# VH-VL binders against q9h9l3, part 178

Target 1, 176 residues: q9h9l3
Amino acid sequence: PRKMVAIDCEMVGTGPKGHVSSLARCSIVNYNGDVLYDEYILPPCHIVDYRTRWSGIRKQHMVNATPFKIARGQILKILTGKIVVGHAIHNDFKALQYFHPKSLTRDTSHIPPLNRKADCPENATMSLKHLTKKLLNRDIQVGKSGHSSVEDAQATMELYKLVEVEWEEHLARNPP

## First folded at step 10 (VH-VL)

Design G74 (framework fv_fezakinumab)
Fold by OpenDDE, second read of step 11:
Structure G74 (fold): chain C 176 residues (1-176), chain A 120 residues (1-120), chain B 111 residues (1-111)
Amino acid sequence: as target 1 above (176 residues)
Amino acid sequence: QVQLVQSGAEVKKPGASVKVSCKASGYTFTDYYMHWVRQAPGQGLEWVGWIDPDSGGTFYAQKFRGRVTMTRDTSISTAYMELSRLRSDDTAVYYCARGDSSYWYEFDLWGRGTLVTVSS
Amino acid sequence: QAVLTQPPSVSGAPGQRVTISCTGSSSNIGAGYDVHWYQQLPGTAPKLLIYDNSNRPSGVPDRFSGSKSGTSASLAITGLQAEDEADYYCQSYDSSLEAWVFGGGTQLTVL
């Protein structure tokens, strides 16, 4: 079986009005929650909105941030060939300008058994914060200082592990 | 009706630029990537690049980087592809094609194509 | 020259079964990326025929089927009809090129 990693990214606003979402931090953890990658990333364009309330990113974090081009290369090397777990993971891949094989992607925002376990509608899109609270009895993304991508990636992996067996069997029976 | 309506045929000289438009209707323009694919006469399909209409982010095939520019106007649900420094081998039908922004990598909706002819 | 390899042409009589192969590599089909198929009737734009290896969009008859194995994919057409005469293209994503890639296309002739 392939190795499994979980990813979470934070984005800032770039462009004339800060409407462009640019990668500013990426965290990757392994199956056990160990951090494999956690870097602040410098967007190629000027940051207009740090979106600190949500991203947790501040100007000081960009002083020694890894240039996007370099960071992207490092991240892709980690992801290649692995099963990648994330929450609303298409946003992370979009920020990376990268596309992972569907068959090797696990999005915890679209796993009906996970929602069912949390007493949520199976086809609803639930937040990572809500699922983590319901299923792991843990509070994440608290306060006003922004998210921790490491914390979010770890929570995502733990959530997936709750339904891994059932979901993998489902995917095996229902290939795309 | 869900459709993509492209601008009319273009005739250009070598070295010139061409800008093709693609207007989306019948769906939320910003929910899907807009891809561009071209097809030279009697040849196969070649991917040029995509734009995210929501953010304006783009990604181009390496072959076209530095020569292609993709933009969009969300107010009129229209995507644009501009190709500069045109050569004879740029003669092709250029298609805009809708792609899912989440988990679908196929192109489920196509424009009728825009013929761009480059000749001296 | 195309990243994905297709036979340039195939032919069959009405009612017969034909198959079109699509051969990739470890950086696209073999990397786990799904294969999609498009039908292009003469003088028209491509139309999505099969997505995610074997799924049919609404309106596509079940006599069209797709499969994927290893580094290759295949499109099968049963009960061949005159209206099936067209060019067929497979498509996937290549991680090394960071690009959507197409096969060279297969011209299907109905005899």
Scores: ipSAE 0.289, ipTM 0.780, lowest interface PAE 2.2, mean pLDDT 93
Fold by ESMFold2-Fast, scan of step 10:
Structure G74 (fold): chain C 176 residues (1-176), chain A 120 residues (1-120), chain B 111 residues (1-111)
Amino acid sequence: as target 1 above (176 residues)
Amino acid sequence: QVQLVQSGAEVKKPGASVKVSCKASGYTFTDYYMHWVRQAPGQGLEWVGWIDPDSGGTFYAQKFRGRVTMTRDTSISTAYMELSRLRSDDTAVYYCARGDSSYWYEFDLWGRGTLVTVSS
Amino acid sequence: QAVLTQPPSVSGAPGQRVTISCTGSSSNIGAGYDVHWYQQLPGTAPKLLIYDNSNRPSGVPDRFSGSKSGTSASLAITGLQAEDEADYYCQSYDSSLEAWVFGGGTQLTVL
């Protein structure tokens, strides 16, 4: 059996007009929702837009933040060889400049049985907030102070667990 | 038409630098990574690195770190690879190739290649 | 040497079946990374032939097929034609090198 973790990252805007998404926080939880990693991360480029309403990141969080190269090394040591669960996880991997094997990746925004349980079209991309409310009766990403990547990672793992048996059987028959 | 158009052949002396361009058309330039792959005469394919045109982020194969620089200009949908401190064994055809930045890691579109000859 | 191992050459008669192997290790194909195959006709750029182990891009005939098992992958070509004479390269990603890696290439000769 392979170990499983869930990841959620927060990004800030760098580059011209803050249009580039750069990693500024990463949270990783284990199967039971226990925190394995949760650090603020200092991008190598100047932060133009903290995107605080969504990211929850403020200038103060950058003072003692782990530099990107060091944080990336720490994160990749945790992810390597594990099944990694995330929501729209390609955005997290892109921010990490990381390529995880598809066979070990579980994206809760692209699992048809999960959408089916939520009474959503199977091929639609639903937000983490919507799926969590519909299936777990839990409000996440509440308020205007930004999201908690720990809360998001925990919710993502719980959502995956709702379809884990069915989806793992599907993947065993239909490898990605 | 979806295509990658590369700059023309270059002849350089050892110790010089070369900058190869790759102009993308027919798709959204910032949606795909641009990879660079080289092929020495009669040899196989060797990956050099990638650039994310959206972020400007880059990652280079260990062999080329310190000698290669990848950049892009989003206003003209063009990626560049500059290789410095050229040696005779850098003589190769240099290809740009498109790879999806999200899920699909294959190189589904290739430029026709730029021959770089390093000789004294 | 190349990170992925391919036979340097393979040959077959028109209409015959040939297979080209691609052998990796625990840090690439064995780590679960997909295998892609490229065809390079003489004097041309490589062209994507198979992606994600067994999928064909639009325009690639079904006589080309791919498979993957453990640390290895295979490209099968049935109904060989003269125009199939080319170099074939497998490709994957290596987690230890953090690099895209290619096989050394296999030159296919149609007799």
Scores: ipSAE 0.711, ipTM 0.884, lowest interface PAE 1.3, mean pLDDT 91

Design G75 (framework fv_fezakinumab)
Fold by ESMFold2-Fast, scan of step 10:
Structure G75 (fold): chain C 176 residues (1-176), chain A 120 residues (1-120), chain B 111 residues (1-111)
Amino acid sequence: as target 1 above (176 residues)
Amino acid sequence: QVQLVQSGAEVKKPGASVKVSCKASGYTFTDYYMHWVRQAPGQGLEWVGWIDPDSGGTFYAQKFRGRVTMTRDTSISTAYMELSRLRSDDTAVYYCARVGDTFGYYFDLWGRGTLVTVSS
Amino acid sequence: QAVLTQPPSVSGAPGQRVTISCTGSSSNIGAGYDVHWYQQLPGTAPKLLIYDNSNRPSGVPDRFSGSKSGTSASLAITGLQAEDEADYYCQSYDSSLEAWVFGGGTQLTVL
């Protein structure tokens, strides 16, 4: 059977001057938007920059956070063999140090029919916030206190469902 | 301690199938992806595919799709690779190797290899 | 044939330094994927020698070192010993092929 999940990750800055993006939170939802996984994750390296304005992560969230290696194992067990939906999902996979087969990956930042429904150029990369407002009439990522990866994963799944039938048919005719 | 033990050498005729086993010990079998890599005599290493022992999910290199099947039996911590419709150029040593979940993109533990010879 | 390019052979005398190059492209090493190195002695399975560009597993002598720059990586072996005579393979991941990719291998001869 065709099982599908959506993922969104939050990253903090590690390494020299905080230039390395390290996983610090991951949310995974099922097809109906129910949360399957949502944990704060402790990077193995010293956090230089929490990037709180975007990540929503603060030092307090690192108390009792799941160590990276354990969290990664749990997350990959959920993703393996499933269709995984994300927005600019290569960033999430990079932070997870994970590869996911392209044939099972759906990136809502690179689906031309989705942009067409939003009256945007088909080959442009539109933000999750813009597509969600245009197509679902919902505001996400509001304010300057950081994003909710649960909210982002849920919005991403709902956006994909708008084009699922058309896009799956396209992929069957034009395998990646 | 931590090791991968593979089945013995096989000799097959063109058109036959071969099934190679790889038994893991000394670690939690379901925590790591199991990959298969082959090496033709005197040639380099070629990646075949992987299986997730926990879910049973698989992914195969494009060259082998339709001919390779990877399975596992968690009760005996053993992974299998079956290659069908064998050709003479499938003659190679087939390795199982652990990679992935805990250690990232590199192969940190290798089986000793299984020589598969395909000839008439 | 191989996705990553290595010289087919290198040679050196005992005590010398040799380097083995590994050249990739924008979809693998150039995309930021780490490079790993394996040593294969005659008749044996490959053994992990260097991982994540420059790290050594326990038991690997410090005379082996790795580096990465742009679309290329390099393995350096100092103080060559007769037992270093082996085949060496670089390995990375290619995002366009969705595959683990290897170099063609380099045979090191210790003269």
Scores: ipSAE 0.007, ipTM 0.492, lowest interface PAE 13.1, mean pLDDT 87

Design G76 (framework fv_fezakinumab)
Fold by ESMFold2-Fast, scan of step 10:
Structure G76 (fold): chain C 176 residues (1-176), chain A 120 residues (1-120), chain B 111 residues (1-111)
Amino acid sequence: as target 1 above (176 residues)
Amino acid sequence: QVQLVQSGAEVKKPGASVKVSCKASGYTFTDYYMHWVRQAPGQGLEWVGWIDPDSGGTFYAQKFRGRVTMTRDTSISTAYMELSRLRSDDTAVYYCARSPSDFGLEFDYWGRGTLVTVSS
Amino acid sequence: QAVLTQPPSVSGAPGQRVTISCTGSSSNIGAGYDVHWYQQLPGTAPKLLIYDNSNRPSGVPDRFSGSKSGTSASLAITGLQAEDEADYYCQSYDSSLEAWVFGGGTQLTVL
């Protein structure tokens, strides 16, 4: 079978009034939760709003950040040909300007068995924080210092592992 | 009803620039990527690049980097592709085509095409 | 030259089955990227015929079907009709080129 990784990205605001979301950090972990990639990323456009309370990104992180073009190349080399797990992962792929095959994508915000296990409506989009608390009894994204994309990627992988057997069997019978 | 309406045919000399427009209707313009694909007379399809109308972000095929610029105007739901330093082998029908912004790779609706002829 | 390989032409009689192959490599179809198919009638824009390997858009007859295995994909047309005469293109994504890539196209002639 193909190897599996989990990804989580942080975005900052660029463009008019900071309304455009640009990639500013990416974390990728393997199946066991070991970090494969974790870099701050410098957007090609001027940062208007660091969105620090959510992103955890501060101006100091941009000093040694990897330029977007280079970071994107590194990230895509890791993702290509692998099963990629994320939460609302379309936002991460959009920020990366990348299309990952649907057959190799696992979005923990759209897995009905996972919601069912959390006693949530099957077709609702539940937050990573909520699912992690309900199913793993762990608090993530706490405080006002911003989120850790490493913590989020690790939690996302652990959540997927709870339904992996059931969901992979479902996908084998109902290919996306 | 989704429609992509493109600007009319253009005739240009080598070294000139051309700007083709694609006006979208029948859907939320910012929810879908807009791609540009060209087809030389009697030849196959060649992908040029895409723009995200929501962010204005773009990505171009390596062959066209430095010569192509894609933009959009969300107030009139119109995407643009400008190709500079034209050569005779840029003669082609240029299509705009939309794709889902999430995980889709397919181009589900296409404009009728704009013929760009480059000749001296 | 096109990145994905298709036969330049294929022909069949009305009511017959025809298949069009699309051969890629490890950087595109072999890397797991989905294959899409387009029909182009003479003088018209391409129209989406099959997406994500085997799915049909609303309005596409079930006579058209797609499949994918390894580094290759195929489009099958059953119950061939005169109006099926067109050029057919396969499409995928290539990770090495970082680009959408097309086959060279196959001209279908209905005899």
Scores: ipSAE 0.006, ipTM 0.559, lowest interface PAE 12.5, mean pLDDT 89

Design G77 (framework fv_fezakinumab)
Fold by ESMFold2-Fast, scan of step 10:
Structure G77 (fold): chain C 176 residues (1-176), chain A 120 residues (1-120), chain B 111 residues (1-111)
Amino acid sequence: as target 1 above (176 residues)
Amino acid sequence: QVQLVQSGAEVKKPGASVKVSCKASGYTFTDYYMHWVRQAPGQGLEWVGWIDPDSGGTFYAQKFRGRVTMTRDTSISTAYMELSRLRSDDTAVYYCARDSSGWYPYFDLWGRGTLVTVSS
Amino acid sequence: QAVLTQPPSVSGAPGQRVTISCTGSSSNIGAGYDVHWYQQLPGTAPKLLIYDNSNRPSGVPDRFSGSKSGTSASLAITGLQAEDEADYYCQSYDSSLEAWVFGGGTQLTVL
């Protein structure tokens, strides 16, 4: 059996009008939801928009944040060789400038059985908040103070566990 | 039509710099990463690096760090690769190539290549 | 010194089946990264032949197929034809090098 982790990243806006998404926090949890990594990360470019309502990132978090290059190395060491679970995980990998093997990637925004359990169209892209409320009876990403990437990673792992047996069986028969 | 058009052949002296261009047409330039790959005469393919035309972000193979710079100009859908402090063993055909989605890439569209000859 | 290992040459007669191997390690193919294959005809740019281990782009005949197992991948060509004479390259990603890596290339000769 391969080890499994869940990841969630927070991004801030850099570049013209803050339109570029740059990594500013990363949380990684193990199968049981224990935190393996959770650090604020300093982008190499000037932050134009903290996107605080969604990211939870404020200027104060950047003062002692880990530089991007160092944080990236730490994160990739944890992800290598593991099954990585995320929600719309391509955004996280893009922010990390990282290419994780497709066969070891599980994206809870693209698992038809998970949507079916939530009474949603199988091919729709549902938010993490919606799926967590429907299937786990839990409210995440509440309020206007920003999201907790730890909370999001934990919820993502729990959602995947609901369909793990069925989906792993499907992937064994239909490799990505 | 979907294509990548590269600049013409170059002859350079050791220690000089070369800048190769790759003009994209027929698709949305900013939707796809652009890679650079080289091939020395009679040898295999070697990856140099990528640029995200949307953000301008780049990533280079360790061998070329400090000598290669990738840029783009979105107004003319053109990517550039500049290699400095040229050596005779930098003689190669340099290709630009598009990946298909940006995070699980394979190179689905290639330029015709630009021969760069470095000789004394 | 290519990162992925391919035989330097392979040959076959028209109508036969040939296979080209691509051997990696635990940091690339063995880590689960997909394998892609490119065909390079003399004097031309490489052309995508197989992507994500076994998928064919539009216009590639079903005589070409790919597979992956463990740390290795294989390209199979059935019903070999004279126009298949070319160099073939496998490609993957290496997590230790943080780079796309290629095999050394295999020259296919149609006898």
Scores: ipSAE 0.312, ipTM 0.778, lowest interface PAE 4.2, mean pLDDT 90

Design G78 (framework fv_fezakinumab)
Fold by ESMFold2-Fast, scan of step 10:
Structure G78 (fold): chain C 176 residues (1-176), chain A 119 residues (1-119), chain B 111 residues (1-111)
Amino acid sequence: as target 1 above (176 residues)
Amino acid sequence: QVQLVQSGAEVKKPGASVKVSCKASGYTFTDYYMHWVRQAPGQGLEWVGWIDPDSGGTFYAQKFRGRVTMTRDTSISTAYMELSRLRSDDTAVYYCARGRDYDYYFDLWGRGTLVTVSS
Amino acid sequence: QAVLTQPPSVSGAPGQRVTISCTGSSSNIGAGYDVHWYQQLPGTAPKLLIYDNSNRPSGVPDRFSGSKSGTSASLAITGLQAEDEADYYCQSYDSSLEAWVFGGGTQLTVL
């Protein structure tokens, strides 16, 4: 049996006009929702836009943040060889400059049975907030002070567990 | 008319630098990573590195770190690969090839640029 | 030295079946990374032939097929045609090198 983890990252804006998304926080939880990793991460480039209303990142979080290169090494050690669950997870992998095998990747924004359970079109991309409210009756990403990547990772794992048996059987018959 | 158009052949002396261009057309330049792959005469394919045209972020194969620099100009949808301190064994056809950051294959290739390094 | 191992050559007559193997290790194919195949006709750039182990791009005939098992993959060509004469390369990703990796290439000769 392969171990399973869920990941969620927060990005800040770097580069011209803050258009580039750079990793500034990463949270990883195990199957039961216990935190395996949760660190603020210092981008190698100057932060132009903290995107605080969504990221929850403030300048104070950067003071003792782990440098990107070190954090990346720590994170990849946790992800390697595991089934990794995320929501729109390609954005997290892109921020990490990481290429995880598709066969071990689970994206809760692209699981038709999950959308079906939420009474949503099977091929639509639904937000984590919407799916969590519909299926877990829980409000996440509340308020104007930014998201919690721990909360998002935990919600993502719980959403995946709702369809895990059905989806793993589907993937065995229809490899990604 | 989705295509990658590369600059013409180059002849360089050992120790020189070469800069190869790859102009994308027919698709959104920033939606795909641009990879560079080389092929020495009569030899196989060797991956050099990638650039993300959207962020400008780059990643290079260990063999080329310190000698290769990848850049892009989004205003003209063009990616560049510069290889410095050239050696005779850098003689190769250099290809640009596109790939999604969430796909690990190259669905579109340039025709290649022959770089010859000789005295 | 190529990271993935292919036979240097394979040959067949028109109408026959040939297979080209691609052998990896625990850090690439064995780690779950998909295998992709490229056809390179003489004097041309490589062309994507098979992606994600067994999928064909539009325009690739179904006589080309791919499979993957464990640390290895195979490309099968049935109904061999003269125009199939080319070099074939497998490609995957290696997690320890953090790099796209290729096989050494297989030259297919149609007799």
Scores: ipSAE 0.778, ipTM 0.908, lowest interface PAE 1.1, mean pLDDT 93
Fold by OpenDDE, second read of step 11:
Structure G78 (fold): chain C 176 residues (1-176), chain A 119 residues (1-119), chain B 111 residues (1-111)
Amino acid sequence: as target 1 above (176 residues)
Amino acid sequence: QVQLVQSGAEVKKPGASVKVSCKASGYTFTDYYMHWVRQAPGQGLEWVGWIDPDSGGTFYAQKFRGRVTMTRDTSISTAYMELSRLRSDDTAVYYCARGRDYDYYFDLWGRGTLVTVSS
Amino acid sequence: QAVLTQPPSVSGAPGQRVTISCTGSSSNIGAGYDVHWYQQLPGTAPKLLIYDNSNRPSGVPDRFSGSKSGTSASLAITGLQAEDEADYYCQSYDSSLEAWVFGGGTQLTVL
């Protein structure tokens, strides 16, 4: 059986007008919610917009941040061969310039049984914040200080665990 | 109609640069990655790289890093691939191909652009 | 040369069943990445034939089918027709190369 990890990334704006989303923090937790990785990451290009309101990233976090290329290598070593759980995880993989096998990916933003459990339309895309509140009775992403990628990764894993058995059976019968 | 329209054939000398264009129509240009794949005469397919038209982010095959530059103009839904320091073995039909943000396949192809490199 | 290995050619008579193999390694097919297939008619661009191992895009006849197991994949064509004569390429992603990879291509001849 493959190990399972959950990932969440925070991005800042780089390039002209800050429209390029660049990885600035990555958090990875195991099945039990233990932190395996949590680093601030220095983009290769100058940061134009820290997007602090959402990312939680400030200039001070970049002082000793891990260079992107180094961080990417560390992260990929953790993800390789594992089932990776995330919310809207395509954005995280994009920021990492990495592609994980679909068969080993679990996106909590696209799991109909999870939405059903939360009394949401099965095919709707619900936010992590909403699902966490509804199913775990926990508030995340509160305030204006930005998100915590560790908190979000942990919440994502806990959400998936609620439907793990059912969803894994579904995937076994209906491989992507 | 959903399609990719590529620029015409090019003839270049060794050491020169070539810039191929690919105009998308019939769909939202920024919703899909644009990949480039080439095929030498009588040979197989070789992936060159991709660009994210939304962010402008790129990723190139290691073989082409330092020689290839992919860009886009969102105002006209056009992607560009420029290959520099051309060699004879760069002679090929160059295809632009559409891929979704997390798709591993190409569901739409241009007709290809023949680039001939000869002295 | 190609990362994925295909037979260079296969042939069959009309109405027959033919199979094209695609052999990868632990860093692509064996790593869990899906296999896709393309049909390339003479003088034309490749066309997506099978995606995600066994799915057919709209317009592709059900006589085309794909499968994947271990480090290999296979394209099967039943009820072979003259118009099926073309080159066929398998494609996947390789984590070690960090690249989209193709097979060397298989030329299918309809006798």
Scores: ipSAE 0.226, ipTM 0.770, lowest interface PAE 2.9, mean pLDDT 93

Design G79 (framework fv_fezakinumab)
Fold by ESMFold2-Fast, scan of step 10:
Structure G79 (fold): chain C 176 residues (1-176), chain A 120 residues (1-120), chain B 111 residues (1-111)
Amino acid sequence: as target 1 above (176 residues)
Amino acid sequence: QVQLVQSGAEVKKPGASVKVSCKASGYTFTDYYMHWVRQAPGQGLEWVGWIDPDSGGTFYAQKFRGRVTMTRDTSISTAYMELSRLRSDDTAVYYCARTLEYSYGEFDYWGRGTLVTVSS
Amino acid sequence: QAVLTQPPSVSGAPGQRVTISCTGSSSNIGAGYDVHWYQQLPGTAPKLLIYDNSNRPSGVPDRFSGSKSGTSASLAITGLQAEDEADYYCQSYDSSLEAWVFGGGTQLTVL
């Protein structure tokens, strides 16, 4: 299990009308939920929309934030060669401009047994908040001050652990 | 049917720029990354870079940074690759190829290729 | 030089089996990145033959198979046919270069 980490990223809006999502925070936890990385990240482009309601990011967090190029290097060193768990993880990899091997990627938004345990349609994309409430009886992403990427990464790892044995056996029989 | 239709052959002088187009049909253009791969005559395949048609974000191989620009026009489902300051060793067939937004490298559909000849 | 190493040529007679190797390193195949294989017939664009180490796209016959172990991958072709004469390329991703990387290609001749 120690080869496994969970990741969650927060993005802010850059580019025309803030339509481009740029990395502004990244949290990575190990199998037990201990924090391996948690930094605010300064995008190379002008921030048009902090998206604070969801991201929890404010202008003050950009003071002393790690520049994108440096943060990306640090993050990739942690992810390389490990099984990486995330929720809708394609968004995180897109923001990192990074391609992780499919065989080492676990997306809790696309694991049918997880949805089944939550009494949801197996092929639907359910939110992290909903799955966490249904399966772990915990409320995350509470209030209007934005999400905690640490909390989200920890919840994501715990969700994966519920189906880990079953899903790893499935992947061994049906390699991606 | 998925199709990637590329622009016709180009002949350029050293120092010029070339812009190759790739028009996609048969799928949702913004759901797939578009990659560019080149092949010099009698040689192997070399990856140039990708563009995300949804965001317009790009990533280029180190060798081509500063000379390559990738763009797209979502209204006509067309991707473009522009290579500047051409040298004779840029003579190659340039292919566009697509990857799923969540995919990590397989190119499931390819254009027919555009021959770019750079002669002095 | 190509980042992934393939033999420049292989040959076989109709009905025989050939194997094409693809050797990488710890930053690509050894790092867990999947290997894909492409077939290129003379004068045509490459065609996806095998993806994610061992999977076949619809329409690719089962006499084509792929495998991966450690830092290397292999493409096996059984029951060789004249129409298999082509160039074959392996492909993966390299974390150090942050790039998709290809093998140098293997020319298959069916005698």
Scores: ipSAE 0.006, ipTM 0.600, lowest interface PAE 9.4, mean pLDDT 88

